# VH-VL binders against PDZ domain-containing protein 8 (Pdzd8), part 34

Target 1, 198 residues: PDZ domain-containing protein 8 (Pdzd8), of Drosophila melanogaster (Fruit fly) (q9vyr9r83to280)
Amino acid sequence: HQESLRRASALVSLNFVMQFLFHEFKNSNRVRKWFYRKLSIELDELISKTTTGKLLDKLTIKELELGDQFPDVKSLSVHNVELDKDEQRIENLDLLLDINYVGNFTTSIDADMVLGKKGSITLRVKQLSGMARLQFTRKPYTHWSISFLGDPELILDIESKYQGRQMQSNITNLISNQIRKAVRRKHTLPNYKLRYKP
Short names: E, the ipSAE of ESMFold2; O, the ipSAE of OpenDDE; V2, 0.75 times the mean of E and O plus 0.25 times the DockQ between their complexes.

## First folded at step 12 (VH-VL; framework fv_rosmantuzumab)

Design z4 (from x2 with heavy chain K65E S103H, light chain D34E; at its last look DockQ between E and O 0.60; V2 from the best seeds 0.70)
Fold by ESMFold2, look of step 12:
Structure z4 (fold): chain C 198 residues (1-198), chain A 122 residues (1-122), chain B 111 residues (1-111)
Amino acid sequence: as target 1 above (198 residues)
Amino acid sequence: QVQLVQSGAEVKKPGASVKVSCKASGYTFTSYVIHWVRQAPGQGLEWIGYIIPIWGIPNYNQKFENRVTMTRDTSTSTAYMELSRLRSEDTAVYYCARGSYTHSGYEYFDYWGQGTTLTVSS
Amino acid sequence: DIQMTQSPSSLSASVGDRVTITCKASQSVRFSGESYMNWYQQKPGKAPKLLIYAASSLQSGVPSRFSGSGSGTDFTLTISPVQAEDFATYYCQQSYDDPYTFGAGTKLELK
């Protein structure tokens, strides 16, 4: 009982610190540019070089708003840690997090398409929650990734325009389908699979 | 009312190609996806792929990727599926189906064409 | 590819019976609380007809004697009571990931 209360208190303190840091730094130019670069990388991965990619001239992030809250961490544990004794540093770190995000992260993306056609999408994340694995690694290069275990909750608010006009709801829903499918392919792992693989 | 009307039966020899049409009516053609599904005699259903008519973007089942081409003509509200290098195993009924989406982005096939019978034999 | 295992392959029933058809996916087809499972009915010489989407949602115009249940990997279509027009072949289908795949079908026959 006392150990459970101490773990809960540590998590509450962590959440308060992260919310404080988030609100102090979310509008800084450096933090916004960092998120812009990370989102650009994710957009590149979301859009594969297929026959579809040949129809797009350029994707531009027009708006990036980090929202009003940092994700609430309901549990945190170290799943795996690997050390590099020669460098005296952590080479791999896997964390398991139970998160709940309702901060309304918002981004607007413009697409310049072939033949001068133009489209745009505004995406707001109303909820993202579930058990996630956050992995930090230094090989082959320093990076991090996040994957959800099992079935995360993902609630999106999407608006879309084509040639300056708001798209019919079925096309906006198609875009939601494609975004959610991309998230499933990249960021969702079965709990059974995690027991045997990173 | 929504209707998908497909082209008539085809008889082809191995090595030839076939182009099946699917004419949509009763709805805005460019607002919905068109899927293609086939069914060999006495067999179940096999998904071939879809096309997004507003942009002309196809997505193929990898099994067919080297032999299938999906196109559309928005002026006639017609989707097309062309299958090349035909084999006897391609003998089947070919269906087009409309893909609809819920507000959460869930896809389902709500309307189907009547089917086009393709026979591939010498 | 997600394999869909449908059981039984055939089933005999009388009008008024309750029948169940099962479908098992080789991996979970659940995302954000939705199970990506559809059920279709097909009569000989006709196109498939959508009955159930999202595992349990009844398509417009489908009688309430059809119901779907299940989540994740295990799904059931129930017909109760069976009517004369229900003798047909039934297919499950996942729309979770490409390629979309169908079960092998269950033929419901008059006893």
Scores: ipSAE 0.679, ipTM 0.880, lowest interface PAE 1.0, mean pLDDT 85
Fold by OpenDDE, look of step 12:
Structure z4 (fold): chain C 198 residues (1-198), chain A 122 residues (1-122), chain B 111 residues (1-111)
Amino acid sequence: as target 1 above (198 residues)
Amino acid sequence: QVQLVQSGAEVKKPGASVKVSCKASGYTFTSYVIHWVRQAPGQGLEWIGYIIPIWGIPNYNQKFENRVTMTRDTSTSTAYMELSRLRSEDTAVYYCARGSYTHSGYEYFDYWGQGTTLTVSS
Amino acid sequence: DIQMTQSPSSLSASVGDRVTITCKASQSVRFSGESYMNWYQQKPGKAPKLLIYAASSLQSGVPSRFSGSGSGTDFTLTISPVQAEDFATYYCQQSYDDPYTFGAGTKLELK
């Protein structure tokens, strides 16, 4: 068994390393705070940029569980490399990766709406899989991004409440649909909005 | 039985506003979306937008975004669509429709109002 | 916006015939293995009636002679056998992304 593991592909090795690191650090304050900040930024953008957001006074993350597993990378390849010969550095790097996530990421969000109304949702990602582009670039500024090339497989488990009452399934399904639309618009090429500084 | 009953025909002049109502019955009003679709004489169907009654959140076709206002009254299970700055091109039958979702979140319009005829003429 | 192209714009058929109407989306309306495509029937002076949702799911109460197929960008509504009450205009509609859009319609007339 050990000998077989020694012959594992680079990809398998990468997955093992990522899983190890994920389990090691997923509950660390540093990682959790980082994720919390990123999610908060996303939520703030939703409030500021959408019509729906105008009806939201405040969104608060009440719970954040990063899940049980890191996404599995089923394939990894270099799609594009742009070099700056003068600076002898990589100007742009596009990686294609096929990912499969079944780690049960879970978050609970409270919404303070206009007129003192309150809502809450609990969202669990049961599955997220698809081909994605991981980009490292210096244009127009140094950042990295990740976006799906096409619509990913997405399975969600959602619970929703309004004014303390459990919403009916149709509303829950509506929320699911809205999330899928958001994924398509924001996290699927050619449109992507997930950009971060290295 | 699910029913959507709309208000009566309207005749308006250009530049005026119209407000069409859609009263829902036979189901929980706040559990479903109400869409608005219009159809010009002899033409196809055009989606105007929808409102989520439980929250009062609308989403408009950008074509109408500056002229349309969708509201609801949960106490009477009634949705409203107001269209302002009317033009002759707004002459159409206006329908409300219930938006339903599959477990996977796929939306379809399973029940429709009888339609409200709007005539815009000088 | 997603454009929906129906064909033909009109067709004639007799009772008992098999009729096929096609709808093509300008882009894929498939997500997570299912397509956000619906079919409606409209008779003169009446509101549209849902026939098929999610490309191939028959709406409750709709006769089994109606069926939907297709995925991604190409979809088909089939009526077989055509009945007298089926002469109407049919519309495809995508609910994949807003604004929701309809095909121009296909008028099925009695031969």
Scores: ipSAE 0.782, ipTM 0.913, lowest interface PAE 0.6, mean pLDDT 91
ESMFold2 (binder alone), look of step 12: mean pLDDT 93; pTM 0.947

Design z5 (from x2 with heavy chain I57V K65E, light chain Q27E; at its last look DockQ between E and O 0.70; V2 from the best seeds 0.72)
Fold by OpenDDE, look of step 12:
Structure z5 (fold): chain C 198 residues (1-198), chain A 122 residues (1-122), chain B 111 residues (1-111)
Amino acid sequence: as target 1 above (198 residues)
Amino acid sequence: QVQLVQSGAEVKKPGASVKVSCKASGYTFTSYVIHWVRQAPGQGLEWIGYIIPIWGVPNYNQKFENRVTMTRDTSTSTAYMELSRLRSEDTAVYYCARGSYTSSGYEYFDYWGQGTTLTVSS
Amino acid sequence: DIQMTQSPSSLSASVGDRVTITCKASESVRFSGDSYMNWYQQKPGKAPKLLIYAASSLQSGVPSRFSGSGSGTDFTLTISPVQAEDFATYYCQQSYDDPYTFGAGTKLELK
């Protein structure tokens, strides 16, 4: 076993490091706050961009569970690298990642809806996998982004309530469909909209 | 059994408005989407939009966005489509259809109304 | 908008024949392994009737002689063997993205 581990590829080593760090820091205040902020931003954007979002006045994250696993990187390659020779620095870096996530990320969200209506949704990501581009760039400003090259595999467990009542499965599936549409529109090339500061 | 029953034929002048109704029965009205599709004489099918009855939220084809209004009355399980500023090109049979979803989120129209004929003529 | 190109526009067949109708989407309508593609049958003066959903799933109550296949951009509806009641117009439809769009239709006529 030890000898087999010695032969582990760099990719395997990376995955181990990421899993270790994930478990070490996933419950830290700093990491949780970061995720909370990012998720909040994404949710706000969803409100403004999706049909279902038009129904929402305010979203409040009530629960956030980052899951039990970090995404597995099945492959990693450099797709593009651009150097600024004058500054002797990387101007742009595009990495291609084949990722597989089965860590059961879960979030519970309360929704203040129009006309004083109340809703809630619990979302669990059972599977998210696909080829993604991780980009680090200085154009037009310094930021990084991640987006799928094509539609990813996405399996969700969703529970939803409206006015305290459990919604029927068909409505839940509708919500699931809307989420998939959002992923296609916001997180899949060439229509990706996600940009963050490093 | 699931049924969608639409209102009767309409004859309108250009510039007028029409409001078509679609009464649903045989299922929980608020658990499914209602879509509207029209078909001009001898032509294909054109998607107009849908409404989510439980919330009253519509989604329109941009082609009709400024002229169409979709509403619903949950107490009577009835969906409505109003089309304003009618043109001769709006002459068509208008259908309501129930939008259903698989567990994986694939949508399809499994039940249709009988259609409402709209004739726009000066 | 996603364009749906359906072919042929019309075809003639006899009872007992095998008929194939194709539909091509201008872009992929596949997500998570399956495709957001539906097939409908419409008879004169009647509303469309769902035959196939999610590219290959047979709607309840629809005869097994109807089948759907394909993925991504290319889809096929097959009727085999054709029965007398199958002479109608058939439409493909994508529900992958707004606005939902239909093919122009294929009219199946008796030879």
Scores: ipSAE 0.783, ipTM 0.913, lowest interface PAE 0.6, mean pLDDT 91
Fold by ESMFold2, look of step 12:
Structure z5 (fold): chain C 198 residues (1-198), chain A 122 residues (1-122), chain B 111 residues (1-111)
Amino acid sequence: as target 1 above (198 residues)
Amino acid sequence: QVQLVQSGAEVKKPGASVKVSCKASGYTFTSYVIHWVRQAPGQGLEWIGYIIPIWGVPNYNQKFENRVTMTRDTSTSTAYMELSRLRSEDTAVYYCARGSYTSSGYEYFDYWGQGTTLTVSS
Amino acid sequence: DIQMTQSPSSLSASVGDRVTITCKASESVRFSGDSYMNWYQQKPGKAPKLLIYAASSLQSGVPSRFSGSGSGTDFTLTISPVQAEDFATYYCQQSYDDPYTFGAGTKLELK
């Protein structure tokens, strides 16, 4: 019907604007510093919050490239909205997004491990696509979160080294398994940490 | 040929500990995960956990977390599982199994040890 | 924990029959096109033997009379035709999330 045609036009415009803004700002020092800070926080949490982190003395981000494309939004809909009638503003907003990312985000992380051992991982995201749920919440404090619903497509290129040598393929595949498992857990257990300012 | 050879049967009293060994041969020991699975008499299979031998990092089923310790000796290509504070309910056959991964990161247990029978009785 | 429910608990068959064993996961075990479901065969006094991984991939050296199908939550192991050496207990197992869990087993017996 006529509504589907209007949605297609709006989505084309949205994707064009987002892609344009991405290319204008992806190399800015402020944007790159923001991403380094966010990734560093997650790495510090890994070291301090897990038993596996006790093996790690220090994680260092050696490379962070945001890639060449912004995620393409195939569909966008409001799943839930709650309005605070007294303040006349959005209290909760829940969006469903069909996302297709092929932008080749790349990061390299060096690990200084206990007993002077060294490791490194280079991770490239070739594809991440699926239905995502983007949630804005004011309780207990204002934050945004994102999680995947259903079965996302995730294609990774991973290279790993231990003590300067490329690891055997089965160990690299184990690392891929662990990364995929972490993604699955976020799909099953939504993350409520503040990630973006509104 | 890939082989996992386990230590012999054990008889223990309640409150004691047992340490089962699993010696690997026919492959690079540090390149694969070792899982531990048990089977009580006449019962199904229960996963205990695994160890990543290259780093010595274990991951335990929550049920056993406070009683199990998994270690390895890379020089002898041997994995170990120690279960403490034994109870009669721990009577079972204990298996080690090799965890393999496809290129997409899918895990499966491709080779199993012959099993170690543990009997816990006063 | 993901519960794996196998059906039936036991099954009688003759050599030459087609048998079907089902396994239902309490939640989806599918991710990025893979269903994280394995099938094992266990004979009395022996360790389990892997038959099928990723729901439908036949392990090397396993006869083609074994096949697996299904995705998400509902999975099937099919043996056709049943041979004398196939009388054993069969287990499904998910490797999607910790703790890894097995079905209770299906005993295939000679009719």
Scores: ipSAE 0.664, ipTM 0.874, lowest interface PAE 1.0, mean pLDDT 85
ESMFold2 (binder alone), look of step 12: mean pLDDT 93; pTM 0.947

Design z6 (from x2 with heavy chain K65E, light chain M37L N38H; at its last look DockQ between E and O 0.64; V2 from the best seeds 0.00; counts 0 for: pae E 3.1 > 2)
Fold by ESMFold2, look of step 12:
Structure z6 (fold): chain C 198 residues (1-198), chain A 122 residues (1-122), chain B 111 residues (1-111)
Amino acid sequence: as target 1 above (198 residues)
Amino acid sequence: QVQLVQSGAEVKKPGASVKVSCKASGYTFTSYVIHWVRQAPGQGLEWIGYIIPIWGIPNYNQKFENRVTMTRDTSTSTAYMELSRLRSEDTAVYYCARGSYTSSGYEYFDYWGQGTTLTVSS
Amino acid sequence: DIQMTQSPSSLSASVGDRVTITCKASQSVRFSGDSYLHWYQQKPGKAPKLLIYAASSLQSGVPSRFSGSGSGTDFTLTISPVQAEDFATYYCQQSYDDPYTFGAGTKLELK
């Protein structure tokens, strides 16, 4: 009981520190470039792998607002650690995070479509929560990645326009469904079996 | 009232093609997706694909992808499904259905056409 | 492809009975707390009619004697009390991922 309360207190302190760092760095050039690059990669992959992408000439990220909160970490554990024993440094690190995000990340994307047609979408993330896997690695080069395990909670506010007019809600809901399908396919893993390496 | 009215029954030989129409009324045609579903005699329902009328974009069940073509004419509020290289197992009733999405992204078929019976026999 | 397994394939009931039909998906059809599972009624020679969407939500104009429950992989449709007009075939359908698939159907017959 006392040990559980001390672990909970430490995690709360970590969350306060991360929120402070988030507010200090969310507008830094490096942080903004990372988010733009990651979003651009996801958009490009959606375009190249969908029938809708055949209609698109160009996507432009018009707005990117990172919101007012860093994700709240409800639990954190090490899933895997691999060390380079010769250099005594971390080669690979896998973390499992139970997160809750309500920070209102917002982006606006304009689409130039074939035949001179134009569309736009504004996306706000009202809720994103679930168990996530955060991986840091040095091979083949230093980088990191994140993915969700199981069924994350995802609540989106979406506005869409076509040819300057707001689309009917049913078509906007279709777009929302395609975004939710993309999240399921790329960033959500099934939890049928778990295999470990020491 | 929302209504989907389909073209009449068809009898075809193997190797031929059929084109079924689905005329929509009572709602804004370009605001909803049109799905096609078939039902072989004595069997259950099989999803063929859909078309998004505002853009004319189809999406097909891979099982039918090389034989099916879905189109629409927004000026007449009509969707079409063409199935080529017909086989005897294509004998079925073919339905069009309106796809509806809620803000949570559920898609379900809220209105259906009366069905078009296709018989493929030598 | 997500397979939808319905049971029973047929059943007999009298007017006034309580009937339960089950549908099992080969994988979860739940995302963000929502179940992408729908129920349809089909009478002979007629097109299917939507009864329940999102596992438990009644379509407009459907009597409250129809109810749906379940989440993830295991779903039920309950009819209580059965009326004369309810003798039909019932299908579940998932809209979680392409291709959309239907159960094989459950035929409700008069005893």
Scores: ipSAE 0.437, ipTM 0.740, lowest interface PAE 3.1, mean pLDDT 83
Fold by OpenDDE, look of step 12:
Structure z6 (fold): chain C 198 residues (1-198), chain A 122 residues (1-122), chain B 111 residues (1-111)
Amino acid sequence: as target 1 above (198 residues)
Amino acid sequence: QVQLVQSGAEVKKPGASVKVSCKASGYTFTSYVIHWVRQAPGQGLEWIGYIIPIWGIPNYNQKFENRVTMTRDTSTSTAYMELSRLRSEDTAVYYCARGSYTSSGYEYFDYWGQGTTLTVSS
Amino acid sequence: DIQMTQSPSSLSASVGDRVTITCKASQSVRFSGDSYLHWYQQKPGKAPKLLIYAASSLQSGVPSRFSGSGSGTDFTLTISPVQAEDFATYYCQQSYDDPYTFGAGTKLELK
């Protein structure tokens, strides 16, 4: 077994490193705060741009569980690399990743809705998989992004309540569908989300 | 048992407004989306938008976004579509339809109202 | 917007025939292996009636002579054997993205 591990590919090694780091830091205050901020931004954008989001006056993240494991990278390749000719530095780097996530990321959100109504939703990502482009670029400004090349496989476990009542399955499926639409619009090429260093 | 019953035919002049109703029965009104679709004489089907009854939140086709208002009354299980600044081109049969979702996330229109004929003429 | 193109616009058939109607989307309407494409039947003066949802799923109460196939951008509705009550206009519809859009329709007439 140890001998077999010694012969592991670079990709396998990467995955092991990422899994190790994930378990080491997923409960750290720094990492959790980062996820919290990112999720908050996403939720704010959802409120402003989606029909379902317009229901919400205020969103409060009540629970955040980063899950059991880091996404698995099934393949990794360099798609594009551009160098700055003058400074001899990477100007743009595009990586293609085949990712598979089954780590059960879970978040619980309370919503103050219009007209004083209250709702809550618990989202669990059971599966997220697909080909993605990870981009590091300095154009037009320094940022990185990740976006799926096509519609990913997305399986969600959703629980929702409205005014303290469990919502019907059809409404839950509606919510799920809205999330899928959001993924298509925001996180699937040619669309992608820009991320900046603080 | 599921039924969508729409209000009667309307005749309006250009520039006027019309409000069509769609009364649902045979199911839990707040558990399904109500869509509106119209069909001009001899033409195909055009999606106008939908309303989520439980929240009262609409989503409109951008083509109609500034002229259409969708509302609902949960106490009477009735959805409403109001179209303002009517034009002759708005002459059509207007349908409400129930939007259903499968567990796999498919949305389709499984039940339709009988339609409401709107005639816009000077 | 996603454009839905149906072919043919009209066709004639006899009772007992096999007919095929095609629907092409301007872009893929598939997500996670599933196609957001549906078929409706409309008779004159009546509202549309759902026949097939999710490309190939037969709506409850619809006769088995109706079937749907296809994926991605290309879809087909098949009626076999055609019955007298099947002469009507058929529409495909995508619910993949807003705004939802319909094909222009295919009118099936008695030969």
Scores: ipSAE 0.713, ipTM 0.869, lowest interface PAE 0.8, mean pLDDT 91
ESMFold2 (binder alone), look of step 12: mean pLDDT 92; pTM 0.947

Design z7 (from x2 with heavy chain K65E F109M Y111V; at its last fold request DockQ between E and O 0.80; V2 from the best seeds 0.76)
Fold by ESMFold2, look of step 12:
Structure z7 (fold): chain C 198 residues (1-198), chain A 122 residues (1-122), chain B 111 residues (1-111)
Amino acid sequence: as target 1 above (198 residues)
Amino acid sequence: QVQLVQSGAEVKKPGASVKVSCKASGYTFTSYVIHWVRQAPGQGLEWIGYIIPIWGIPNYNQKFENRVTMTRDTSTSTAYMELSRLRSEDTAVYYCARGSYTSSGYEYMDVWGQGTTLTVSS
Amino acid sequence: DIQMTQSPSSLSASVGDRVTITCKASQSVRFSGDSYMNWYQQKPGKAPKLLIYAASSLQSGVPSRFSGSGSGTDFTLTISPVQAEDFATYYCQQSYDDPYTFGAGTKLELK
């Protein structure tokens, strides 16, 4: 029972430090620029690489708000570690985290469509929870990745407009379906995971 | 009241094309997707794809991607599926179906057309 | 592609029986609490009719003698009690990822 108290204390300390750092840096230009860059890359791929993108002249990120909370880490453990043969450094490190996010990350995207048509989507992440694997590796170069194991919980608030009018709820729900499908494909094993260079 | 009414049976030769229509009534056509599903004689169901009528955006099963074209006419609330370069194995009943979504984004096909029989033979 | 394996391929029953039909997905079709599994009934010469969506949700107008259960990969459609109008072919279908796929069907026949 003394070990369980030490683990609980360490997790509380970790969460407190992460929340403090988040509030210190959430408005920093570096953090916001990173998120804008990632979202802009995905929007550019949509326009250039899909049949759907041929209907879109321009996508504009109108709002990007990181929210008011950093994800809460409910458990943390080492899943895998690999050392070089003479054990001078860590080559691979996998961490398992049980996370709960309720920080209300929000983005708004305006679409200028062909023939002068306009649309917009506002997306707020109400909850993102699940077991995640955070992987650090030095091969082929130093980078990290994060992906969900199993079935994460994802709750979204979505507003959508077309030509200035709120769309019928079934179309907004269709958009939710497409976003959830994209998350499954890119962030949920075994389907796929994203890797990030530090 | 919600209905999907499809065009009549077609007989075609190999190499030809067919265009099947699906007329919607009793609901707002542009607010729901239209799926296309086929069934060869004595066999099960095969998904061909869907179209999002408000924007005219199709999403095709890769198996059919180079031979199928899905379109719609919002003024008549009608969806269309055209299949080209027909082969005898395209002989089937072709169905349209309306796609609905729950508030969490779950999709289900709740209303089906009566089917259009296509026969491809030389 | 996600493969859907239905069993049995056919099944004989009498009016009043309880029958079960199973469907197994080649991978989990669950996301954020929803299992992306639908069940359809099809009578000869007619279009499929949706019975169950999201594994266990009964479609409007479908009798309560139909029920669905399961999550992840293993799913069951239950009919109890079987009525004369229930003799038909039943299909499961996943809507988790493209292409959407159907099971091969289970034909329910009168003994």
Scores: ipSAE 0.676, ipTM 0.882, lowest interface PAE 1.0, mean pLDDT 85
Fold by OpenDDE, fold request of step 13:
Structure z7 (fold): chain C 198 residues (1-198), chain A 122 residues (1-122), chain B 111 residues (1-111)
Amino acid sequence: as target 1 above (198 residues)
Amino acid sequence: QVQLVQSGAEVKKPGASVKVSCKASGYTFTSYVIHWVRQAPGQGLEWIGYIIPIWGIPNYNQKFENRVTMTRDTSTSTAYMELSRLRSEDTAVYYCARGSYTSSGYEYMDVWGQGTTLTVSS
Amino acid sequence: DIQMTQSPSSLSASVGDRVTITCKASQSVRFSGDSYMNWYQQKPGKAPKLLIYAASSLQSGVPSRFSGSGSGTDFTLTISPVQAEDFATYYCQQSYDDPYTFGAGTKLELK
């Protein structure tokens, strides 16, 4: 019981610190540029590696709103720790996080498509919740990753135009579903994306 | 009235190709996915793939990959499914179906064509 | 691929009976509250007809005697009371992941 209370207190403290830092730095040039670069990389991968990408010549981020809240951590636990045999240095660390995000992250993207066609999409994350594994490892090289253990709760608000025309709700729902599929394929275990320079 | 009307029956020899058409009416063609499903005689249903008409993006069952081509003509609200290198096992009724989504993004096939019978025989 | 195991393969019933068909997915097809599970009815020589979508939602125009239940991996279609026009083949289908897959079907016959 005492341990559970300590854990609860630690989580509350962590959440407050993260919220504080988020609000202090979310509008900083450094943070915005970092996020912009990361998103740009993801968009480039979309163009180069997916079937949909074959129809896209260029994706341009027009708007980026980091939202009004940092994800809440409802629980945090150590799943696995492996130490180096020689130096007793952490070789692998697996953390389990129960996260809840309702911060309204929003991005607007313009698409230059083949044959001179134009499209645009505005995406707002209304909710993203689920259990995730955060991994830090030195094997076989230093990297980190974050992936959901199972399908998260994901609610998106999507607006899209094609050739200047507003797309109907069925298309936006289709897009939402495609994003869910992508999350399952790329960011849900056993799938994960390796990230460098933790 | 929302409906999908398919082309007529086809008889082909092994190794040949077939192209089936599916004409949509009664709704905005570019706002819905078109699925293709086949059914061999006395057998169940098998999903072939779908096309997103507004962009012309297909998604194929890997089982048919490299043999199937899905296209669309937005000016005529018509989807096409071409199957090449036909085999006797390709003998089936081929259906097109409209893919719809709930507001929460769950997909279902709510409108079906009448089917196109393909017979592949020597 | 997600396998859909449907049971029974055939069923005999009388008008007025309660009939239950089951479908089991090889993995969970649930995402964000609902399941990507659909039920179709097919009569001989006709195209399939949508009955239930998202596991439990009744398609417009379908009689209320049809109902769907279940979540994750286990699903059921219930017909009660069975009518004369309900004798047909029924299929479950998952739209959770590519490729979309169908159950083998259940033929409902008149006893």
Scores: ipSAE 0.855, ipTM 0.941, lowest interface PAE 0.6, mean pLDDT 93
ESMFold2 (binder alone), look of step 12: mean pLDDT 92; pTM 0.946
OpenDDE, look of step 12: ipSAE 0.793; ipTM 0.921
ESMFold2, fold request of step 13: ipSAE 0.636, 0.623, 0.637; ipTM 0.861, 0.855, 0.863
ESMFold2 (binder alone), fold request of step 13: mean pLDDT 92, 91, 92; pTM 0.943, 0.940, 0.942
OpenDDE, fold request of step 13: ipSAE 0.853, 0.849; ipTM 0.938, 0.937

